# Designs tried in a protein design chat: VH-VL binders against o29789. Part 3

Target 1, 134 residues: o29789
Amino acid sequence: MDEKTLAKMIEAVNKHMPEKTRSLAEMLKEKDPTIRAKDGNEYYIEKRELEFIAQHVDELDWPRFRIPVILEMNDIGGERVIYVRDKLHAEFIKRAFGFDRVLNGILTLYMYELPQIRRKLRTASQVIFRISLK
Below, E stands for the ipSAE of ESMFold2; O stands for the ipSAE of OpenDDE; V2 stands for 0.75 times the mean of E and O plus 0.25 times the DockQ between their complexes.

## First folded at step 1 (VH-VL)

Design f3 (framework fv_refanezumab; at its last look DockQ between E and O 0.04; V2 from the best seeds 0.00; counts 0 for: pae E 14.8 > 2, off the site)
Fold by OpenDDE, look of step 2:
Structure f3 (fold): chain C 134 residues (1-134), chain A 118 residues (1-118), chain B 112 residues (1-112)
Amino acid sequence: as target 1 above (134 residues)
Amino acid sequence: QVQLVQSGSELKKPGASVKVSCKASGYTFTDYYMNWVRQAPGQGLEWMGWINTNTGNPTYADDFTGRFVFSLDTSVSTAYLQISSLKAEDTAVYYCAREGYDLYFDYWGQGTLVTVSS
Amino acid sequence: DIVMTQSPDSLAVSLGERATINCKSSQSVLYSSNNKNYLAWYQQKPGQPPKLLIYWASTRESGVPDRFSGSGSGTDFTLTISSLQAEDVAVYYCQQYYSTLTFGQGTKLEIK
């Protein structure tokens, strides 16, 4: 990815970062659940996606499961990978998608694995980009 | 820098086959879907379909099923378009286009002219 | 399939004047969940591949002059060139990427 594309991606992706996450439990109770992004806009979360998540998450954890699922993009050694840092998110991803690669204690996805998740969780997941100062 | 370089012009007879290549560079080939677009002479752009560069799974537009085959050689970051049983109406410029992160086409090949003439 | 229809098919505009190209989709390409229009504009000059101008209906691609702007939402979109330059002579295409991909038929822009 060239610098131009990277910059554009960072700007576009980070614009939609959640201002505040919400619990799966509370959002499941809403007819039209939304999440507020840092850009100030509210985005609807598809109920079907929340229901899908709920099918793979213990009901006892619904209050603790935070929406959206954060997919953190990082550059490591020149390669771009996605970190799923949240433990409940990681467990969910493992159960729902079968991805279980753990590097340095963090569930790690490759870029080519991301589309499968993003297509299933179009609204209930968000990609964020962490800029590492080198 | 991202580049898509396609193979050169082709002149074929009806009934023959052609294979157009699109070599990608400057990015991780398997991270982005590759699309194919046809443009007949003096006509508009026609989306032909895409290929998942990771899995190799192709998706074809309705008008481009049967004789059109998308394939990959990931070892050389190259996507291929093969057209079999060529017809005169297949005469066109064929483009490969990278589907960017946000799903629009951010980079294009220079195009490959395929001429089918008896 | 979503059908994209541009208007006009061709137009001639004087240098320095405003050029307006419209694009209509057979169904909305606005995704209600993220409030984004999955609509792009491309510029194609003779003998060249298309070039991305606008995405998300109104966001200019890097390097695209300010005179180019995209507007609209849902099913009706517009590409505007505020002050036509000689280098703007080209065919312009709208594209939806809401459901698979489809292009408009193109609009040929010439200098009057």
Scores: ipSAE 0.024, ipTM 0.641, lowest interface PAE 6.6, mean pLDDT 90
Fold by ESMFold2, look of step 2:
Structure f3 (fold): chain C 134 residues (1-134), chain A 118 residues (1-118), chain B 112 residues (1-112)
Amino acid sequence: as target 1 above (134 residues)
Amino acid sequence: QVQLVQSGSELKKPGASVKVSCKASGYTFTDYYMNWVRQAPGQGLEWMGWINTNTGNPTYADDFTGRFVFSLDTSVSTAYLQISSLKAEDTAVYYCAREGYDLYFDYWGQGTLVTVSS
Amino acid sequence: DIVMTQSPDSLAVSLGERATINCKSSQSVLYSSNNKNYLAWYQQKPGQPPKLLIYWASTRESGVPDRFSGSGSGTDFTLTISSLQAEDVAVYYCQQYYSTLTFGQGTKLEIK
């Protein structure tokens, strides 16, 4: 992804960043679950996506599994990679998609693996960006 | 809405330990990194490091990699700073500060004065 | 780390006059992909925690009076108070958030 496209994605994503996350357990109980973004709008989370997550997460972990699933985009020495830093999110992604590459203790995805996750989790995952990795 | 409330002032002797708390309210605690900042009397602000409140992974500034430990209790939306083997030079006000989505510090705790004297 | 250097260390300005505070970073804090300077200014009044004034070098935080303005790019930045009021007596800090975080040493602003 080029820097111009990344910058445009950052601008679009920033207005949709959640003001707060919600637990999987809580959202599974609701008819039409939503996440409120920083732009003040509520965005629906498709129930089938939550159910897909639930199928791959131990029920004891549902109360602490935060929605959305966070996919952190980073530039590392000119290479663009995605980190999944949340332990529960990482285990879910390994179980659901088979991605198991761990670098420095962090589940790490290539850019070409992102579409497969996004197609399954159009509303229940969120890309975020960090400028510094410390 | 957003509020960070820190524990009260501490008076300690050299060699003791102290644990400063920072209780968050008004937002989802695990969505935002928490930072710690030191200010010695009459001196400027020093960034000590951050903790990823989602994963629990701390990052320390170079000068703070020894006796300083960041931790969390997410069940009560609280971050902690523990300082062991206290020295006189640890006398300072310690702040917690929330890192906003835009990466600067948008909310600060009121500060906790730790005084270390014999 | 990126070193942040403020000037002057202290400044005395008459009420109603303009105050200027400079901040220089040892490396550029401009991220070319989004054209933003990752620089903030904080005000710290005696006995209080710091308060955010300016972010992205020039964007005023909500509730901050319009007499406060930030300018500059890359490595050189300025905080300006266009008409000093008594309540503006404080220490002012610049901070980069481009790569980890570092603060300038502070500039003490007093009434002359």
Scores: ipSAE 0.000, ipTM 0.510, lowest interface PAE 14.8, mean pLDDT 85
Fold by ESMFold2-Fast, scan of step 1:
Structure f3 (fold): chain C 134 residues (1-134), chain A 118 residues (1-118), chain B 112 residues (1-112)
Amino acid sequence: as target 1 above (134 residues)
Amino acid sequence: QVQLVQSGSELKKPGASVKVSCKASGYTFTDYYMNWVRQAPGQGLEWMGWINTNTGNPTYADDFTGRFVFSLDTSVSTAYLQISSLKAEDTAVYYCAREGYDLYFDYWGQGTLVTVSS
Amino acid sequence: DIVMTQSPDSLAVSLGERATINCKSSQSVLYSSNNKNYLAWYQQKPGQPPKLLIYWASTRESGVPDRFSGSGSGTDFTLTISSLQAEDVAVYYCQQYYSTLTFGQGTKLEIK
């Protein structure tokens, strides 16, 4: 993917991110944790990813941490298809990126600058880039 | 009893391809990333990249784009390294190494020697 | 990428004596927010794969003898073997995992 598309994704993540009103510890007690946005949407976060975040982000950093967004992009003919984990993420991605179609899938995007999180971001970016180059 | 067992040595001609396997046992395969490391004869360790065992998505170091492909078969807990269009400079021992959330490598395969000669 | 430089390239130490191996990174591998150094040490004996000795610059891996210790912070790191044993003959590598991943060139340790 080009730099413009990546910048738009980053802007969308920052602009449409849910406001965090609950502590990280409280969310870790839930089987299927969610974060609620101002518009009333619930955004799912995979329990495993939340546990990984908790290893690297303390409660003081948590309110500023950008939550993972799960998406994957593929070109099918002339149509760009974005894959997302669930319908709430699909709505978010469609509104934020203006894509014609969104399908369920998985790709994790992180906005927090930690050595381990940066490595995850690099992987996600390379996956989208490779799919776009097909 | 974590083990990473790699396939046997390979002798190939320039231009051929090779596929090295790394079979994991003693842990949940998808909980740890798998890395590949190369060591040319008499040389040091060179990191090639890693593959996310949960998603199958590979990441390559800059020197290892193009001819190198990381893949996996989660049903048999095995990771693969394929090298196409082999060159003499690909002669090396190739290691797989397990990476946890902390990014360092706690377990290594025994290595696979790939020799490319004309 | 962060370049890792080890010194010396090789050294010979008598049995029972202390061995010291140095590793320098071209950039700091200390993450100030968690106060951790993203630095590991590996031992490679002839004909064998590398084995993890130390991670987070100073934490010894389970099963590694206490004669091995790591120290340092930021850009300068040291691996110390307090009383060299015959089985310690190997090449030792440092590795940074702060930004991507790179290894030092290795230090060959031999008995005098």
Scores: ipSAE 0.000, ipTM 0.532, lowest interface PAE 14.6, mean pLDDT 74
ESMFold2 (binder alone), look of step 2: mean pLDDT 94; pTM 0.944

Design f4 (framework fv_refanezumab)
Fold by ESMFold2-Fast, scan of step 1:
Structure f4 (fold): chain C 134 residues (1-134), chain A 118 residues (1-118), chain B 112 residues (1-112)
Amino acid sequence: as target 1 above (134 residues)
Amino acid sequence: QVQLVQSGSELKKPGASVKVSCKASGYTFTDYAMNWVRQAPGQGLEWMGWINTDTGNPTYADDFTGRFVFSLDTSVSTAYLQISSLKAEDTAVYYCARGDYWEYFDYWGQGTLVTVSS
Amino acid sequence: DIVMTQSPDSLAVSLGERATINCKSSQSVLYSSNDENYLAWYQQKPGQPPKLLIYWASTRESGVPDRFSGSGSGTDFTLTISSLQAEDVAVYYCQQYYSTPTFGQGTKLEIK
């Protein structure tokens, strides 16, 4: 990736990040990190998953990397889909979450590929950043 | 079912102000940014800027700083473009268009003609 | 800003014949990490707003007829109408969204 493209992507992500975000570096210092979902509940994220994310953000300024707390899960045509509201770095998402698609500004990830994270979900609007794909 | 409906045409004198509205329906208003695009008579399309519908934060293209203000009323899913100190050069059709940063514009309003003449 | 230049400015094509419109960017709009071209095409008929035809250089928008296709990569792009219909008379614009959005000057398509 060239420097101009990376700078542009970092600017775009930072400009369009959800208001409710948390620094990855700060969360890694917590014993029991959480994120607040759209339903108002807080969900635990395993530290091992956050460490996995950190290993894959070498193209981003990882101390400033923000984890969006507003991701929506939907059932589309029998498939489970996670929408990322903002434009997170596409390569990072592909590496961390596997197969993804971008549709009308929304990054889409098929949830059925990650059955383990469903154990902690209670509604289609719930969010949990559990990257257990390794 | 996605629709963007804009306010009607305006005829103004130089120095006046105008406020154009763009009402969205058929989708969750805050899920997509709203863009403004200008088209002067017989000319092409000029991107003016966009507003983040979730945060209310506007971003203006360099040629559209100062006299132009983007705003929102999320309770009625409406975006606004205000132009102050109107000049003859502002005569154009103004479009609202749905799209996030680094995306194309998939839905457009019908356009609002603003005519500035003495 | 990335400058978009279309050619020709105006084109006359007979009904049923192929129409070809070109668009060049002053710098590449191909993002190497995802191998996508940040390029769209719009159709604008008199008195109407622009209508999205193609995005990501070659993906046809839902509801757009099969006769419309987009091709190209990097800095050189083409919109093709394989068999011109009467309703295709319009001005066509290319647009890049790799950076601050910019449009080409437009190509007016007329029936010969």
Scores: ipSAE 0.000, ipTM 0.520, lowest interface PAE 17.8, mean pLDDT 71

Design f5 (framework fv_refanezumab)
Fold by ESMFold2-Fast, scan of step 1:
Structure f5 (fold): chain C 134 residues (1-134), chain A 119 residues (1-119), chain B 112 residues (1-112)
Amino acid sequence: as target 1 above (134 residues)
Amino acid sequence: QVQLVQSGSELKKPGASVKVSCKASGYTFTSYAMNWVRQAPGQGLEWMGWINTYTGEPTYADDFTGRFVFSLDTSVSTAYLQISSLKAEDTAVYYCAREEWLGYGMDVWGQGTLVTVSS
Amino acid sequence: DIVMTQSPDSLAVSLGERATINCKSSQSVLYSSNNKNYLAWYQQKPGQPPKLLIYWASTRESGVPDRFSGSGSGTDFTLTISSLQAEDVAVYYCQQYDSYPTFGQGTKLEIK
């Protein structure tokens, strides 16, 4: 997605959905069953949650973009760190769900397409969400 | 500005080992994965694998397991390829090439290191 | 893994004429989630490392002359050089990166 579209999405989320997006952030902390787990630590946000967000972001063409993916969640130094695949979608998800902090980092990503097909992606920069466990 | 500079050519005997270096400059080393690509004399390009420059995790293509080791020294922005128990069929030019995960291809390549294995 | 096959193995084209190189993948390299083809083209001149020309099947790398263009989708791809120049003599490789990267065998382009 282009950066102007992302900026509009962020603006729309900040304006229209603060309390419901905060609720979804709490679901992510607890490994909500609506989140599909992939490869153990990998999570996929279900389409219905993205459709709810998209209804409040008129300028996003969802069918043309990759679905945000949570790759893993780790507890590091009293903080829960969530690693995500897509840097641009991660910025949207961070703002929508109200994560405390976003760090750029590098990760090896895994993506499953077909039952026996596994793609391993190398990362140059990746957004990391940091959630306080306190 | 952005460069990958590899170590010089090597002439080795069968059974020896070699360590090729690839020094990055002009960009943040840990923000790009590093690929290794081999080209035997008169042959095409063959992807050997990549290494995640932040985690140090290597991934090898099926034909390059066992004798081949990818490693890093992030303090000097350098990636390494080590080949043990060298064989005549390892004679090739070895390239390092950086890549961003978003799918922009391998945009910067080292100049290549010729490794010749002969008795 | 995905096998990449180029055609022809070699071709000779006159200066100023159009050169066309084809590349076929054994499986689709179109990623439906983002509608992008994970296919790149590289140019390699004798004694030099490969140079990226095209990524995402049709996006030209910065600094690459506009006579180079890429097209195609799914499994069938084409690199076109619209008006061949002497400096374009090289071996051209297609490469998929939708999964673990694989290269085509290369196409040698020469001047007639």
Scores: ipSAE 0.000, ipTM 0.531, lowest interface PAE 13.9, mean pLDDT 69

Design f7 (framework fv_refanezumab)
Fold by ESMFold2-Fast, scan of step 1:
Structure f7 (fold): chain C 134 residues (1-134), chain A 120 residues (1-120), chain B 112 residues (1-112)
Amino acid sequence: as target 1 above (134 residues)
Amino acid sequence: QVQLVQSGSELKKPGASVKVSCKASGYTFTSYAMNWVRQAPGQGLEWMGWINTNTGNPTYADDFTGRFVFSLDTSVSTAYLQISSLKAEDTAVYYCARESDYLWGEFDYWGQGTLVTVSS
Amino acid sequence: DIVMTQSPDSLAVSLGERATINCKSSQSVLYSSDNENYLAWYQQKPGQPPKLLIYWASTRESGVPDRFSGSGSGTDFTLTISSLQAEDVAVYYCQQYYSYPTFGQGTKLEIK
């Protein structure tokens, strides 16, 4: 997570939770700081942040966030499916889109469900395809 | 002082591969994103994509998927652009450019450019 | 993608006169939370890489002469050179960094 994404999430919390008088940064500091700063001001997006993003997805400017989501294409029983192996990406997709189908222990999407993710994110550059044939 | 130094010009035949380097100095390499910008002869600037210098994860603009690969060697503060299956339309000057903000900044420092010429 | 369009494609200006270059974005590059325009201007001379002149639409980069100024907000931006000098002959590009970076097609500035 870049610092502009974090700042925008904090802005969204302040806008949508004014009666609780808190910001995302204050929430994370007080209850369970899971954001880890890296060299270059890079931050990991934690489950708490993804859950918040999912709740306010319609108010956020998704194209500006540039959060990549890794999707793997696979074939099962003659069907083309998309695996979401990364746990944080899977949690984001489950929370933002309500997809919870699991095959072989992996969150699995059908090809026809992918346009919904693209539409919500509003940019193809936030989705990275990794093709793995089984 | 900040400096980006690119490898020398390349003359290649169609179907060949080329690897352009961009060596950074004067700052913490992993603290700034590295971008690649192409300029065909007599044409304007075209953003190709960027690479996260801390994680090594690349992001490509739509026109630069498939044959183009961004990579890093953080031990020598160097970014690389590899182009495979070269075509005549790949003839261009390729620039590396540092992004002033981690992900959403203007390009404050540029390499001198590497001319790649693809001809028979 | 945000499309950047510059005008004119080329411009001839006499030494000491004002040069004006325009840039339009297909959507606003003004960020509501910080009220900043994510717009930069670059100068490119023959055989050289682009050089950053202006960022945040109107902030001049260190070392850039004060005859260069940027203005505008939202979708319409202008680069002005108040008194053209011989070394200012170059192609000028606007660039948005509100989303994935995109450049205008460039404006060639020459002496008449």
Scores: ipSAE 0.000, ipTM 0.519, lowest interface PAE 15.8, mean pLDDT 74

Design f8 (framework fv_refanezumab)
Fold by ESMFold2-Fast, scan of step 1:
Structure f8 (fold): chain C 134 residues (1-134), chain A 121 residues (1-121), chain B 112 residues (1-112)
Amino acid sequence: as target 1 above (134 residues)
Amino acid sequence: QVQLVQSGSELKKPGASVKVSCKASGYTFTDYAMNWVRQAPGQGLEWMGWINTNTGNPTYADDFTGRFVFSLDTSVSTAYLQISSLKAEDTAVYYCARGPLWFGEESFDYWGQGTLVTVSS
Amino acid sequence: DIVMTQSPDSLAVSLGERATINCKSSQSVLYSSNNKNYLAWYQQKPGQPPKLLIYWASTRESGVPDRFSGSGSGTDFTLTISSLQAEDVAVYYCQQYYSTLTFGQGTKLEIK
């Protein structure tokens, strides 16, 4: 992606997304991005996952969603998944990403604090959506 | 100052294809999304989808997948709508409309004048 | 998709009188994090493209006369023309931009 496109994506995240998602803009600038969780620990996140979200943030239209997003890489059964609380948002994400837009890999999006949701998902074995990342 | 100028009316036979243009002026083309809206004779407005003018990535509403293609030529600040395998029910005025690209506040602030596409045998 | 329903389908109002057009969404278009309603109103005169009148449910677009106002929140919205003028004869459309964009079916406003 070119620098002008990246700058616009960072500006969109900073200006229009809720405070909880503003860390996306800073992570896009870092070599080895991390998310600082409630327990005080830092968790590495794949930069390609952040770049994929930034590339598609316009299609996801986060300002229209009532749920703040938290990016996290989770690998459930060899696949990363998208979890959303609201079924309307889930329908929009399925439409925006489509199967034709992706080949492999999956991006995980959460509305909760990362360590707590990760533990619950492992014990529940629930998968709502799978979107492969090119 | 800001202006969207669309190509002239088209009369086509069923099975033909048509390509409608929308030329933008008075602003930086890649700072706003281009939307397409259809209006059949005597009917209301129907959003067809949009194209991201910065990335070239189109998004289509569910009823407008398959025969409809959104494209751009950023060097001349022009967006295009192509309809293949035309059917009688495609007869409509097609509008282009400027919308927010990166989480802008306003909806469609500027519209083209519309292009009438008539499909008849 | 969010379905937008307008009422009435047509309305006849005398010059100088108040006109009120209603719009209902099948689901809320209020984004709680920024407290904004993703709802717009358009005016379409015969042979012309639609013109944006109101955005964010109640913010009037630049150049739109003060007699036009928008109100409402969540699922129920109204467009009010406080004193109808001859040039206001048009079809009016509401539109939500909270999710996949959808328009209401339109309300035709005529002079009584």
Scores: ipSAE 0.000, ipTM 0.529, lowest interface PAE 15.5, mean pLDDT 70

Design i1 (framework fv_imsidolimab)
Fold by ESMFold2-Fast, scan of step 1:
Structure i1 (fold): chain C 134 residues (1-134), chain A 117 residues (1-117), chain B 112 residues (1-112)
Amino acid sequence: as target 1 above (134 residues)
Amino acid sequence: QVQLVQSGAEVKKPGASVKVSCKASGYTFTSYYMNWVRQAPRQGLEWMGMINPSGGSTRLNQKFKDRVTMTRDTSTSTVYMELSSLRSEDTAVYYCARELYDAFDIWGQGTLVTVSS
Amino acid sequence: DIVMTQTPLSLSVTPGQPASISCRSSQSLLHSDGKTYFYWYLHKPGQPPQLLIYEVSNRFSGVPDRFSGSGSGTDFTLKISRVEAEDVGVYYCMQSIQLPYTFGGGTKVEIK
């Protein structure tokens, strides 16, 4: 995706951020109820695990896969879901929502499957990561 | 199909408590806030509070805070609203309502609570 | 609390004629996120209330295009271009920008 297109997408999301993330949650509920938040494939990931993954990013192949990311909101406890499609989309989301190191770790996991991490997960396509907003 | 089904009408004495249930079906119960709204005879709509069915956390209207308890049971997809120390002015139809777009898209059929001596 | 004031209290409308209902909030409903947290509901006899308009001007699913919402900040209007028998009921505005959520007093629409 070129720089101009990315900038335009960031501007659009920043303008309507709460509505956009809510609409993605609704689409998820309609199309694939098996990967909804709160289902058996839900995982809570620790900061140290994301940092460990990020440290090893240069050592392995890069299979691509889709990871749903869940945001938990403090105000009126809403849950929002963001789908990550590819590396550029993950960078867009990182810039649009300002999640910095946490999304960098998720981006690394999205592109790279460590054997030890994969043993903890059934499949990469079933992984749901929670991000809590303060 | 998405629907909310509430418990039946109740008649209570002043000082008693009432517990109204609201059973959800047709959607993921834990993914939407549930609100309670009441309407007294010949009056408008009044918001009582909300519950997050996922964690059970609540936000209550200060007018009712010490008399209202909101709970849920995820195994039955049911929310409950209990109002204690009932007064005649609590006579009203009580509605549960699902929150979408920061508004109420699906409402229960209502439960009439009559408080009389 | 944010106070929501509706006018008029009631309307008696000939079928096919337009109707206009107003709602005013005691403070702005425009949030820093760019959204205006303002909504319209219709409460028909024997039925629970139903959502008509969300975020000022967006018709909810299934709502006929004869309904339109407009306004900004503190002043809002719901317009029905040609009132039909099925439109009879009490209309309520609501704000959800801050707790507690508050409703207007309602406007009763009747057919004459």
Scores: ipSAE 0.000, ipTM 0.509, lowest interface PAE 18.8, mean pLDDT 70

Design i2 (framework fv_imsidolimab)
Fold by ESMFold2-Fast, scan of step 1:
Structure i2 (fold): chain C 134 residues (1-134), chain A 118 residues (1-118), chain B 112 residues (1-112)
Amino acid sequence: as target 1 above (134 residues)
Amino acid sequence: QVQLVQSGAEVKKPGASVKVSCKASGYTFTDYYMNWVRQAPRQGLEWMGMINPSGGSTRLNQKFKDRVTMTRDTSTSTVYMELSSLRSEDTAVYYCARDWGEYYFDYWGQGTLVTVSS
Amino acid sequence: DIVMTQTPLSLSVTPGQPASISCRSSQSLLYSDGKTYFYWYLHKPGQPPQLLIYEVSNRFSGVPDRFSGSGSGTDFTLKISRVEAEDVGVYYCMQSIQLPYTFGGGTKVEIK
């Protein structure tokens, strides 16, 4: 799928920005940390992922990029693809989450379920985040 | 309630160094970048740099890179800005300002007047 | 560096009358995420600067509705529908689309 088609598809599905979450330190104290989306729904985020981000926050240029933006496209050609603000973020997220393909782009954090993705959400990593191409 | 409380006014001689502090309260200190902005008596606001309180990494305005050092102490939720080799042109009010994701400065300290005079 | 130019340098307003302040950037402040990284701050006498408007048109918490921001790309305007005595101060625009962050030269608003 070309980048323009992908961006249009994601944008057509995801229109809202997530609600601000609690601090990273507060989330790390929770047994099952969650991120609250603007639609009022809560999505789990893997504690391991939060711990890894906390350990490497300076490499990620946080807080501007507070939570990694994840796009899981196993139902679309079998690839797990990410778009990132710059190459440093791309390498960090690929390393942290094992993505098959890394593309340069601008990310907007919208946390929503795509119709093509199975409805069961255990972690935020299973949710598509909106991507805006430069 | 978010509060940023800065250290008191300083009078320094040319060539000296000054270290200004900014103590944060009312939020998780490591969740927000902290910026330093100054205003000389006859000039506008000038950005000096920022620090990530979590790891201590900094991004500095090239104009000040050789003279400014930014540090933090997570145990006291305090950021510091040290400016060396002071000149009369460094006479200014220095502000710390909290940054929401390199987006905007939502809360500012009360300011610290630094006067450089012989 | 991105240059931010404010007009006018100063403005004297009769209480209850409107005021308008302009800011122009040397390059577009629209980012590919669809956001415009442009802000208005107010520096009142004896107080620290305070955030007034973020992302062109959004009022920060506690900012009265008589303040409104508008604009796009490189041209931005702050309007005060009915100026009050407490609105006296120096208004600054700012961009954060690229480092270093830069401010406009300021517009001083005074009551006649």
Scores: ipSAE 0.000, ipTM 0.520, lowest interface PAE 14.1, mean pLDDT 70

